# Ledger of designs, part 5: VH-VL binders against Sensor protein DivL (divL)

Target 1, 212 residues: Sensor protein DivL (divL), of Caulobacter vibrioides (q9rqq9r547to758)
Amino acid sequence: NVSYELRTPLTTIIGYSELLERADGISERGRNHVAAVRAAATQLARSIDDVLDMAQIDAGEMALEIEDIRVSDLLLNAQERALKDAQLGGVTLAVECEEDVGLIRGDGKRLAQTLDHLVENALRQTPPGGRVTLSARRALGEVRLDVSDTGRGVPFHVQAHIFDRFVGRDRGGPGLGLALVKALVELHGGWVALESEPGNGSTFTCHLPETQ

## First folded at step 23 (VH-VL; from w3 with heavy chain A35S)

Design j2
Fold by ESMFold2, fold request of step 27:
Structure j2 (fold): chain C 212 residues (1-212), chain A 123 residues (1-123), chain B 107 residues (1-107)
Amino acid sequence: as target 1 above (212 residues)
Amino acid sequence: EVQLVQSGAEVKKPGESLKISCKGSGYSFTDYWISWVRQMPGKGLDWIGIIYPRDSDTRYSPSFQGQVTMSVDKSITTAYLQWNSLKASDTAMYYCAREGYDSTGWYDAFDIWGQGTLVTVSS
Amino acid sequence: DIQMTQSPSSLSASVGDRVTITCRASQSISDYLAWYQQKPEKAPKSLIYAASSLESGVPSRFSGSGSGTDFTLTISSLQPEDFATYYCQQTYDLPYTFGQGTKLEIK
């Protein structure tokens, strides 16, 4: 409803910025300015989508479309979607999932969204030469999805607040991404944990119950 | 623009109470930890503690635990440092500072500092 | 508590000189180190975070290096406005701690 009114101007800005980047008549400095405008508009569009999804969840209005999902496919598809970004960042993106983890009941779109946010976070934290690993295991009546990175980790005092709704960040920080991960996993009846030691990377684990 | 503006200089006597302020503007106040830092005359920097404005999660340096109280009024985007009973050794410049972050979003350096509040405790 | 040892305590140098200041942590802090510049009667100013990342607006003659326990701030070509005291700070764990400072005097 109201989301359309916010998205339309941004789509126009992104579109014209892309056209200007391809224009033969602009200077190199002009291309840099246009690229900055497009990046800002793209980030804003993503932030709007995250806000709208969070609002829908808060209102109890997001209905999950539950289906049988092969966990290995879920992870492999997430790897595929992020492979270009990982390559551009010089980061190895790996999947480690035994075939016998099998199926889970869940909303494929929302679980993919969850993994995309976690992988995006991991890639942001991991310098060139590092590694991000998607993995899964079945244990104790649940499936655990792990996104692990070899990045710089999370400061100890920050860890208690990592899933907060970060709004108005001025350097393109985590925003709502991790808060949305937490909300989407909880909507599936699960929970999210972080294990991290500063300097020794991070592991985010989504605990998903075997029955939805 | 992003800034921290501190309250003015104070002249106090030992035993008096004091509350100094640090007002943040131009940014989302509840998204950033705020630290207080002491600099005694002619000396280096001492970290006093840090507070998270969203929920007032507060962590003190052991050497300041029990000697000061940090608090926040997020409705006016202001952090406070308070003494119940000042000592002459509290004479110092006091800075508030915001923890910044890089493109990864984690916090690890003070990117914005207040101008300082000089506190003088003497007869 | 993580102790930060900074050296030298003071340094005199000429315009154009290459200057180095070192900072040592009492335990590994990975790259969780910041450098600050403080001019007389002014608040500290952030120069470098994460050991080597330059803050916006800081001249490129400033650089940081190191990881683990040993860190260096380098000014590649000293300018008259670089007269100041420089502090390192570990940002690895609370309580945060600073080095004792290095006063840079320009001859």
Scores: ipSAE 0.715, ipTM 0.860, lowest interface PAE 1.2, mean pLDDT 89
Fold by OpenDDE, fold request of step 27:
Parts: C-alpha cells; structure tokens; sequence
Structure j2 (fold): chain C 212 residues (1-212), chain A 123 residues (1-123), chain B 107 residues (1-107)
C-alpha cells in the first residue's frame, strides 16, 4: 500500500518535529528550522493524499458513503478544524448558515474534505486582518456551500481554469486541492463555481443537489 | 532548471511568413501561462498575448489581435508565435515569458523569460 | 486598457545612492504590479511581484511598495550591476501593460 508506505514516515517526521519544537535547549534559529521541516512534511502528506484521492476518483473507485448530513454541522466542523490556522494567520473565520438549510444527503467525509480544501485555499489567499466566511443556503432545489475570502482574488483569465489540476507548486501554486473540490462535488452530482475579482477576494461555490 | 529557450534569430522579407518557438523545460509546462512580449529596437516592452498551454486558451492584446497567432505543442512543451505576412514594422525582439505564481498560489509576474528571438524584416 | 506611467524616464545616480522609481496606474490595480530589470542585450528579469514581494534571488536592496494606483521601486544602495532599465507592469487585467521604462545610468 503506497499510501501507508508514505504516510508512516511522514507521521514520524511530523511527530518528532513537533517534539523538537517544544524541546529545551534549541536556539530560535533551530526551532525555526524544525518548524519548517514540520510544515514541509505536513504539506507533503496533504499532497500525497490529494494525489491518491484524485487517482482513485479517476479510476472510478471512489464510492461515496451517503448519509444525512446537517449542513450547519458540516460548516461548523470545518471552521473548527481550520480555526487554529486562521488565528495564526490573523484571519477571521466565520460561519453563516441559514437555519432552513437543514440536511443534505452526501458523503460527510468527502464534503468535509471539500470544505477543508476550500478553506485552506481561502486562508492562504487572505492576509492578516482579512475574513474567510463559510456559508450555506438552500435554493432552487439545491444546497449551496460558499467559501468566501477577502484576499487578492483570482486574475480574470485564470478564473475559468481555477479548478484545473496543477501538478506543480512552484512558489505555492494552487496545487490539486481545487481540482479535488471539483471532482468530489461532481461525484455528488453537483458542480462548482468561482466568483472573484482581483483585489476583492473570491467566492467558491459548491452546488449540491438536495436529494441524492 | 526552469527555463524557456527560444528559437534563433530570423531575417525575413516583407510578406513572408514566420513561426518562432519557445520551449519550456524544468517545470510542468501545462500549469503555467505563457506570454509573448515585443520589444522594438530601443523601445519598451509591449505585451502581445498570453496562452494557456493546457487547452490553448489564448488572449491577445487588441493591438496584436489578428496580427499574430499563438499556439502550443504540449507534447514537446513548446509555445509558438507566428505571422502569416511579416511587415517591416514587425522588426523587434520577441520574448516569451512564463507567468509565475505568487506566494499565495495565484498567477502573477513573469518570473521566467526566454532569451528572446530577434526578428528582422527588411527588403 | 490600463495605462502605466513611470517616472522618471531616466535618471543618473552614483554607486551607493538611494534610488526611487515610481509607477502610476490609470486605475486601481490593487497590488497587481510587477517590476523588471533589463540590461542591454538581455531579457528582462523579474524583481518584484505583487507590488512588494521580492523575487527569489533578488538582492534585498530592492524593494517595492504601493497599492492602488501609485507604486514605487526602491534601491536602497545602488550597486554597479544595478545600472539598467526598469519596467513596471500591471498584472491586474488583460491586456497587460508596461510602463515606458526608466533608464538608470551612472552619473
């Protein structure tokens, strides 16, 4: 199992890096290096997961485990998972969920993964003092999940291609995350959209069917 | 090493056709937009257009629309700029440049440039 | 189209001098502004992106600032290798447009 073979050492690297970060007798410079190692390992782990998930989807081997999901909980849980990173980045992470959104049928794990990628992207785009908002509403026979940010936005010519698969991450390119978002949402029978203006942030929208 | 290598200098006559090339290497070619920039002798930089190698989405400057054609061959990670009928006024240095990503993960400045292709059009 | 106006068009300075070049956009471009250096018979080189981010490998004596319509490239202490022509470029919208350039010469 390739996933296991890669994840195990990464877990080790991450774990020991964390221990070193808390250790006494390490210079500030050394601590920074350890933090960098931890961050790199964590990123690598995420990248590997993304690649593997995409491969699974491409192979038609990803089966959704459909259940009833409370949309508000979905957003709140995503907020909770990203809260620390948001705080570290000086970004306000808010949830705005209409009370009437209720339940949707979907794969909780995969929808959580979808939100995580969107939130991660949003946080990366948003400078300190900015805001990332998770919102949901029910309309037109679908549930709409939005992740909005007050970041730099997306250049106009790039917007149509924002969900493409990016293999390279030179200088922190978009990577595979948004492509996975698209793929996962489409697996649910939905579709994704972007509304953005350079300098005025972005809103990524997942359109999910009410019933699946 | 990430680089763009352009084809050699061209000497042409008015009315002739020309296709110059820009080969990318050391990076995922289909992930980055490629722009073409013209620099007339002793003058500044003029943006010609941009192409997305993945699907050949092209955007031209209005000043160059219909005057040139951008294309790519993904199989050999090469971008092209072509003229059907050159003019003396097309005499210039032509650069290809990669539109790189910023630290936040979006497209930004031209971080990698080709060495340029000098095109001389004269009778 | 967004017009980019650099100032000055040319300037003379000495090694060690602090040099400032400005670029003004005809409309707000947020921080979508890049600076390039071009030496004679060479391709342009990226210096600054996103108005203030230093390109990898570029000396720290180079810095960019500004947002909206007014931007500045600063060389804190001019070095011999810095004499060149500098261009700003807006990356806010297509068509991309460059400033007319600033030629930095030795006094």
Amino acid sequence: as target 1 above (212 residues)
Amino acid sequence: EVQLVQSGAEVKKPGESLKISCKGSGYSFTDYWISWVRQMPGKGLDWIGIIYPRDSDTRYSPSFQGQVTMSVDKSITTAYLQWNSLKASDTAMYYCAREGYDSTGWYDAFDIWGQGTLVTVSS
Amino acid sequence: DIQMTQSPSSLSASVGDRVTITCRASQSISDYLAWYQQKPEKAPKSLIYAASSLESGVPSRFSGSGSGTDFTLTISSLQPEDFATYYCQQTYDLPYTFGQGTKLEIK
Scores: ipSAE 0.865, ipTM 0.943, lowest interface PAE 0.5, mean pLDDT 94

## First folded at step 24 (VH-VL)

Design o1 (from j2 with heavy chain Y107F)
Fold by OpenDDE, look of step 26:
Structure o1 (fold): chain C 212 residues (1-212), chain A 123 residues (1-123), chain B 107 residues (1-107)
Amino acid sequence: as target 1 above (212 residues)
Amino acid sequence: EVQLVQSGAEVKKPGESLKISCKGSGYSFTDYWISWVRQMPGKGLDWIGIIYPRDSDTRYSPSFQGQVTMSVDKSITTAYLQWNSLKASDTAMYYCAREGYDSTGWFDAFDIWGQGTLVTVSS
Amino acid sequence: DIQMTQSPSSLSASVGDRVTITCRASQSISDYLAWYQQKPEKAPKSLIYAASSLESGVPSRFSGSGSGTDFTLTISSLQPEDFATYYCQQTYDLPYTFGQGTKLEIK
């Protein structure tokens, strides 16, 4: 199993890196190096997971584990996971969830994954002093999840292709993240959208059905 | 190495057709938009148009709309610019350029350029 | 279309000089501006993207600044290899448009 072969050593590297970061007797310089290793390994693990998940989806082998999910908790948990990165980037990370959103039926893990990718993308695009907002609302028989940023936006001609699969990351390109978002949302029977204007940030929207 | 290699210089007469090429290598060809730029002798840079190799989404400058045609062959990672009927005024250097990603992960500038194809149209 | 006005059209300078080239857009383009260097009979080379980000391999003596409508390319200490023509380009919207260029010559 290729997945196991790749994930196992990465888990080990990440785990030991974390232990070293907390260990006594390590110089500040050393601690920084260990942190860099951990960060690199974590990123690699994420990339591998994205590739493998995409392959699984393409093969029609990904089955959703449907459960009742409190939408507000979904957003708050995503905020919590990204809080440190947001702080490091000097970005305000906010949640705006309407009270009537309530519950949806979906795969909690996959929806969390979806939000993580969107938030990560938003944070990458948002300069210090900016804002990323997670929001949700229920309307027209669907639940809408939005991730908005005050970044530099997306060029007009690129917007139609924003969810394409990108393999090349010469300068930290979009990669598979947004493509995976699209695939996961569509697997839920929903669809994704982008609203953006260069210089005025972006809003990525996941349209999810109320029932699965 | 990431590079764009263009076809050789062309000498043509008015009314003739021409198709020049730009081959990409060293990167995922379908992930990057390719632009064409004209530079007339001793003049500045003029953007002709841009094409997305993945699905051949094309956008032309209004000044060049209907005058040229952009296309791609993904199988050989090559972009093309063609004229059906050349004019003397088409005499120029033509560059292809890759639109690269910025630090935020989106397209922002022409980071890789072909070496240029000189097109001379004279009677 | 967005018009890009570059100034000056030409300038003479000496090695070691601080050189500044400006580019003005007809409307706000945020930070969607690139700078290129072109030497005679050569293809343009990317210097700056996103108004202030230095392209890989470009010497640190090059810098870009500005946002909105006014932008500046600065060479802190001119080197012999820097004599060339420089172009700004807006990448805010199609059609892409370039400045008319600035020819930097040796004094």
Scores: ipSAE 0.848, ipTM 0.927, lowest interface PAE 0.6, mean pLDDT 94
Fold by OpenDDE, fold request of step 27:
Structure o1 (fold): chain C 212 residues (1-212), chain A 123 residues (1-123), chain B 107 residues (1-107)
Amino acid sequence: as target 1 above (212 residues)
Amino acid sequence: EVQLVQSGAEVKKPGESLKISCKGSGYSFTDYWISWVRQMPGKGLDWIGIIYPRDSDTRYSPSFQGQVTMSVDKSITTAYLQWNSLKASDTAMYYCAREGYDSTGWFDAFDIWGQGTLVTVSS
Amino acid sequence: DIQMTQSPSSLSASVGDRVTITCRASQSISDYLAWYQQKPEKAPKSLIYAASSLESGVPSRFSGSGSGTDFTLTISSLQPEDFATYYCQQTYDLPYTFGQGTKLEIK
């Protein structure tokens, strides 16, 4: 179980880093160092999860556990999970779920994971004072999940390749997160899209079928 | 170490063909766009075009469209710039450059440059 | 195409001077602006990306500012190794375009 072997020490590093950040008697400089360690460990954990999940999907070994999911709860839970990071980043995190979007059939865990990746990406893209919006609507026989941000947007020539698998993470590169989003959504029988203009933020859309 | 290493200087005659190379190392070659930039003697920088090594998506400057061809060989992490028929006016230094990530995680600016390939075309 | 107008084309300064180079885009490019330094017979070197972000390893005396159409590269205290040609580049849209360059010479 490679996953367990990698995740366990990272969880420990993250946990102790958090404890140290709150400990008394630590200098500001020390706290900054601890924060950096926590951030690095968290990033590594995410990267490992992405790689492992992608490998599982590629191997055809990821089976979806389909259940009825309340779309509004899905968005609200994603908001709740990301709220602290949004606050730390000075970003407003909002949910705009249309009335009576209702339920979809899907894997709650994987859809939550999808939203987490999109929200994480959005928060990374959005400077302080900006806004990230999670929204959902039902139309044309599908449920559309949107994650919008008011960040820098995506360069035009990069947009067609935005969901590619990136290995490099220079300066916080895209990594596998968006590729995993695409893979997970497609595993649900859906598709993903990007609408973006440099300087005007981005909207990532997950198109999910109403029934599976 | 992340670097781009270009092929050596070329001395050619008008009408001859030429293919120069740019080899990337120290990074995931297919993850980064590669641009080519021309600098004529004593002049500024002119963007030629950009290529995505993963699928060879290419975009040319209108002024260079049809004048040169960009390509890549992923197996040896090498990008190429090619002329079918050189002109004297093609005399210049040619740089390849990697388009790096910005602080938000997208591609922005040229963070790594090759050392340049001097191309001299004269009768 | 987006035109980048860089000014001045050349300037002379002394060690210790504060130097400012400007770049104007023909249309708004948000913060998609990069600055490069090029020394004679050398390849350009990245200084600033995203208008104001300092490239790794670049001295803190270099700074970039601006958004939209007007951008500025500032060297707070000129050092001997800073005499070179500087270029701005818009990274907003293809085709990429550069300013005509600013040659910074020793007075």
Scores: ipSAE 0.860, ipTM 0.938, lowest interface PAE 0.6, mean pLDDT 94
Fold by OpenDDE, look of step 24:
Structure o1 (fold): chain C 212 residues (1-212), chain A 123 residues (1-123), chain B 107 residues (1-107)
Amino acid sequence: as target 1 above (212 residues)
Amino acid sequence: EVQLVQSGAEVKKPGESLKISCKGSGYSFTDYWISWVRQMPGKGLDWIGIIYPRDSDTRYSPSFQGQVTMSVDKSITTAYLQWNSLKASDTAMYYCAREGYDSTGWFDAFDIWGQGTLVTVSS
Amino acid sequence: DIQMTQSPSSLSASVGDRVTITCRASQSISDYLAWYQQKPEKAPKSLIYAASSLESGVPSRFSGSGSGTDFTLTISSLQPEDFATYYCQQTYDLPYTFGQGTKLEIK
């Protein structure tokens, strides 16, 4: 299992780097280096997961494990997972879930993964003092999941291609994250959309069918 | 090394056609938009248009719409700018430039430039 | 189209001087502004993106500031290699537009 072989050492690197960050007797410079190692390892882990998942999807080998999912819990759990990063970035992370959203049928793991990617993207785009909002509503036979940010937005000409697979990340480009979001949502029989204006943030929407 | 290498200088007469090239290397060519910029002698920079190599989505400046054609050959990571009928007023330096990603992950500037192709059109 | 107006069009300065070039957009472009340096017979070089972010390899004496409609490029201490023409560009919307340029000459 290639995934296991790659994830295990990365988990170790991440774990020990975190321990070192909290250790006594480390110079500030040393602490910064450790933080850099942790960050790099974490990024690598994400990248690897994205590549592997995308490959699995491309191969038609990703089967969804469909279950009843409480949408509110899905959002809240995503918020919880990203809370630390949001705090470090000085970004407010909020959840707005309508009361009547209720349950959807889907793969909880993959939908969580979808939200994680969207939230990560949103946080990356949002400067300190900004806001990222996870929201959900039910309408027209679908459940709509939104991740909104008050970041820089997406240039107009790029918007049509925002979910493309990007291999190059010279300066921290979008990578495969959004492409994976699209793929995962489509596996659920849904579709994704972007509403954005440069300077006025972005809203990524996952349109999920009520029934699978 | 990430770079854009453009074709050599061209000397043409009015009415002739011309196709200049810009080859990208050292990066994922299909992931970055390529812009063309004109600089007339002793003048400033004029944006001509932009093309997305992945699917050849093209956007032209209104000033250049219908005057030039942008294209790409992904197989050789090359972008092209073409004239069907050159005019003397087309005499200029032409640059290709990559629209790079910023630290947040979106396009923000032309981070890589070709060395330029000088096009001279005279009777 | 968004018009970009640079000032001044030309500037004479000495080595060691603090130099400021301004760029004004005809409408708000948030922080979607880039600065370029161009030396004679050379392609432009990216200096600043997102109004204030320094491109890799660019000396720290260069800095950008501003948001909305008014932007500035500052060279804190002018070096001999900094004499060139500088351009601002809005990256907010198509068509992309450049300022008319500022030629920085040695006094």
Scores: ipSAE 0.851, ipTM 0.930, lowest interface PAE 0.6, mean pLDDT 94
Fold by ESMFold2, fold request of step 27:
Structure o1 (fold): chain C 212 residues (1-212), chain A 123 residues (1-123), chain B 107 residues (1-107)
Amino acid sequence: as target 1 above (212 residues)
Amino acid sequence: EVQLVQSGAEVKKPGESLKISCKGSGYSFTDYWISWVRQMPGKGLDWIGIIYPRDSDTRYSPSFQGQVTMSVDKSITTAYLQWNSLKASDTAMYYCAREGYDSTGWFDAFDIWGQGTLVTVSS
Amino acid sequence: DIQMTQSPSSLSASVGDRVTITCRASQSISDYLAWYQQKPEKAPKSLIYAASSLESGVPSRFSGSGSGTDFTLTISSLQPEDFATYYCQQTYDLPYTFGQGTKLEIK
């Protein structure tokens, strides 16, 4: 219930910020300030949810709700959720998935959450004119979900630590998102990998064990 | 305030040992790599190496490999640079510096520097 | 090792002048290039990261440009506090390397 107690005030702040953005008597400068407040409150709400989810996983208390999930739908829905952010950033967001990848057994909410964090990371790293691609393939014993970007890449010495919990960065950075990706994929019995060369983008791969 | 505070100036003779310190405050010490940088009098900047405080992952410049030891003490948010046997050519200003990040992602410039520790080695 | 070459090594200029300092890498380093300002007996100060991004609190008269191997720091109108030594640094791969520095002096 701690989740509810934290979310309620933030939902109120976000809601009133949206109302103020549409108010007839607000100036353009006022709209800019309100949009900044709404963006900050939205980010905080997401960060709180990530912290609570990580704590639940650490305590061994997150039970997956397993269902049949069409992989192509999983990727297309992730694309749809991020399309406005990609457009704002001037980044092409594409899906490359053949229907013959088929179904996986997994928690749809948690796999969507996983992809959302990977896409958010990719968009953050990719300058205007770049590209982010969600793709999937079925290989011996597993399904691989890829999120590739044409962004700055990851410095070689950083790559071994990219999945750490970055809770106190004063200038931003990946936060808990990539750590949560790793935890959620591992809860499905899988593992996550990074391929990157600085200046040549990154590819994050979720390896999910095949259940059918 | 995000800050790196270094230990005071040292005057040493060749062959002596030395350990200088760099204390980080105002930020999450284990989230950031720390580098050491040497500047000989009137000269440019030489990168010595970098250490990740969370697990002590340490990378040295080939020019300094085996010449110095970097370490951290997470409990007091302090990084160290250590010589077992100083040489006169070690006379220099030594800086610690934090590898910084921004809100759009990772960048790897040194955004915070210590004030420097002057080490003088002469017989 | 990636070699960084700065030019000029020193430069004399007057308040109000526009100055340009260049930095060349021995191989492509994408935009992994930082610029630092160092005043006498002080620690370096970060000015520019990612070749062209201004560090917070740095005046807008400073700008950086370039990618690949050739990079430029420009000061559009020199102020008295800008007389210092400037260093570029590649941040592409270890070992990190700096340019030799450019000393900017008052005429």
Scores: ipSAE 0.682, ipTM 0.840, lowest interface PAE 1.4, mean pLDDT 89

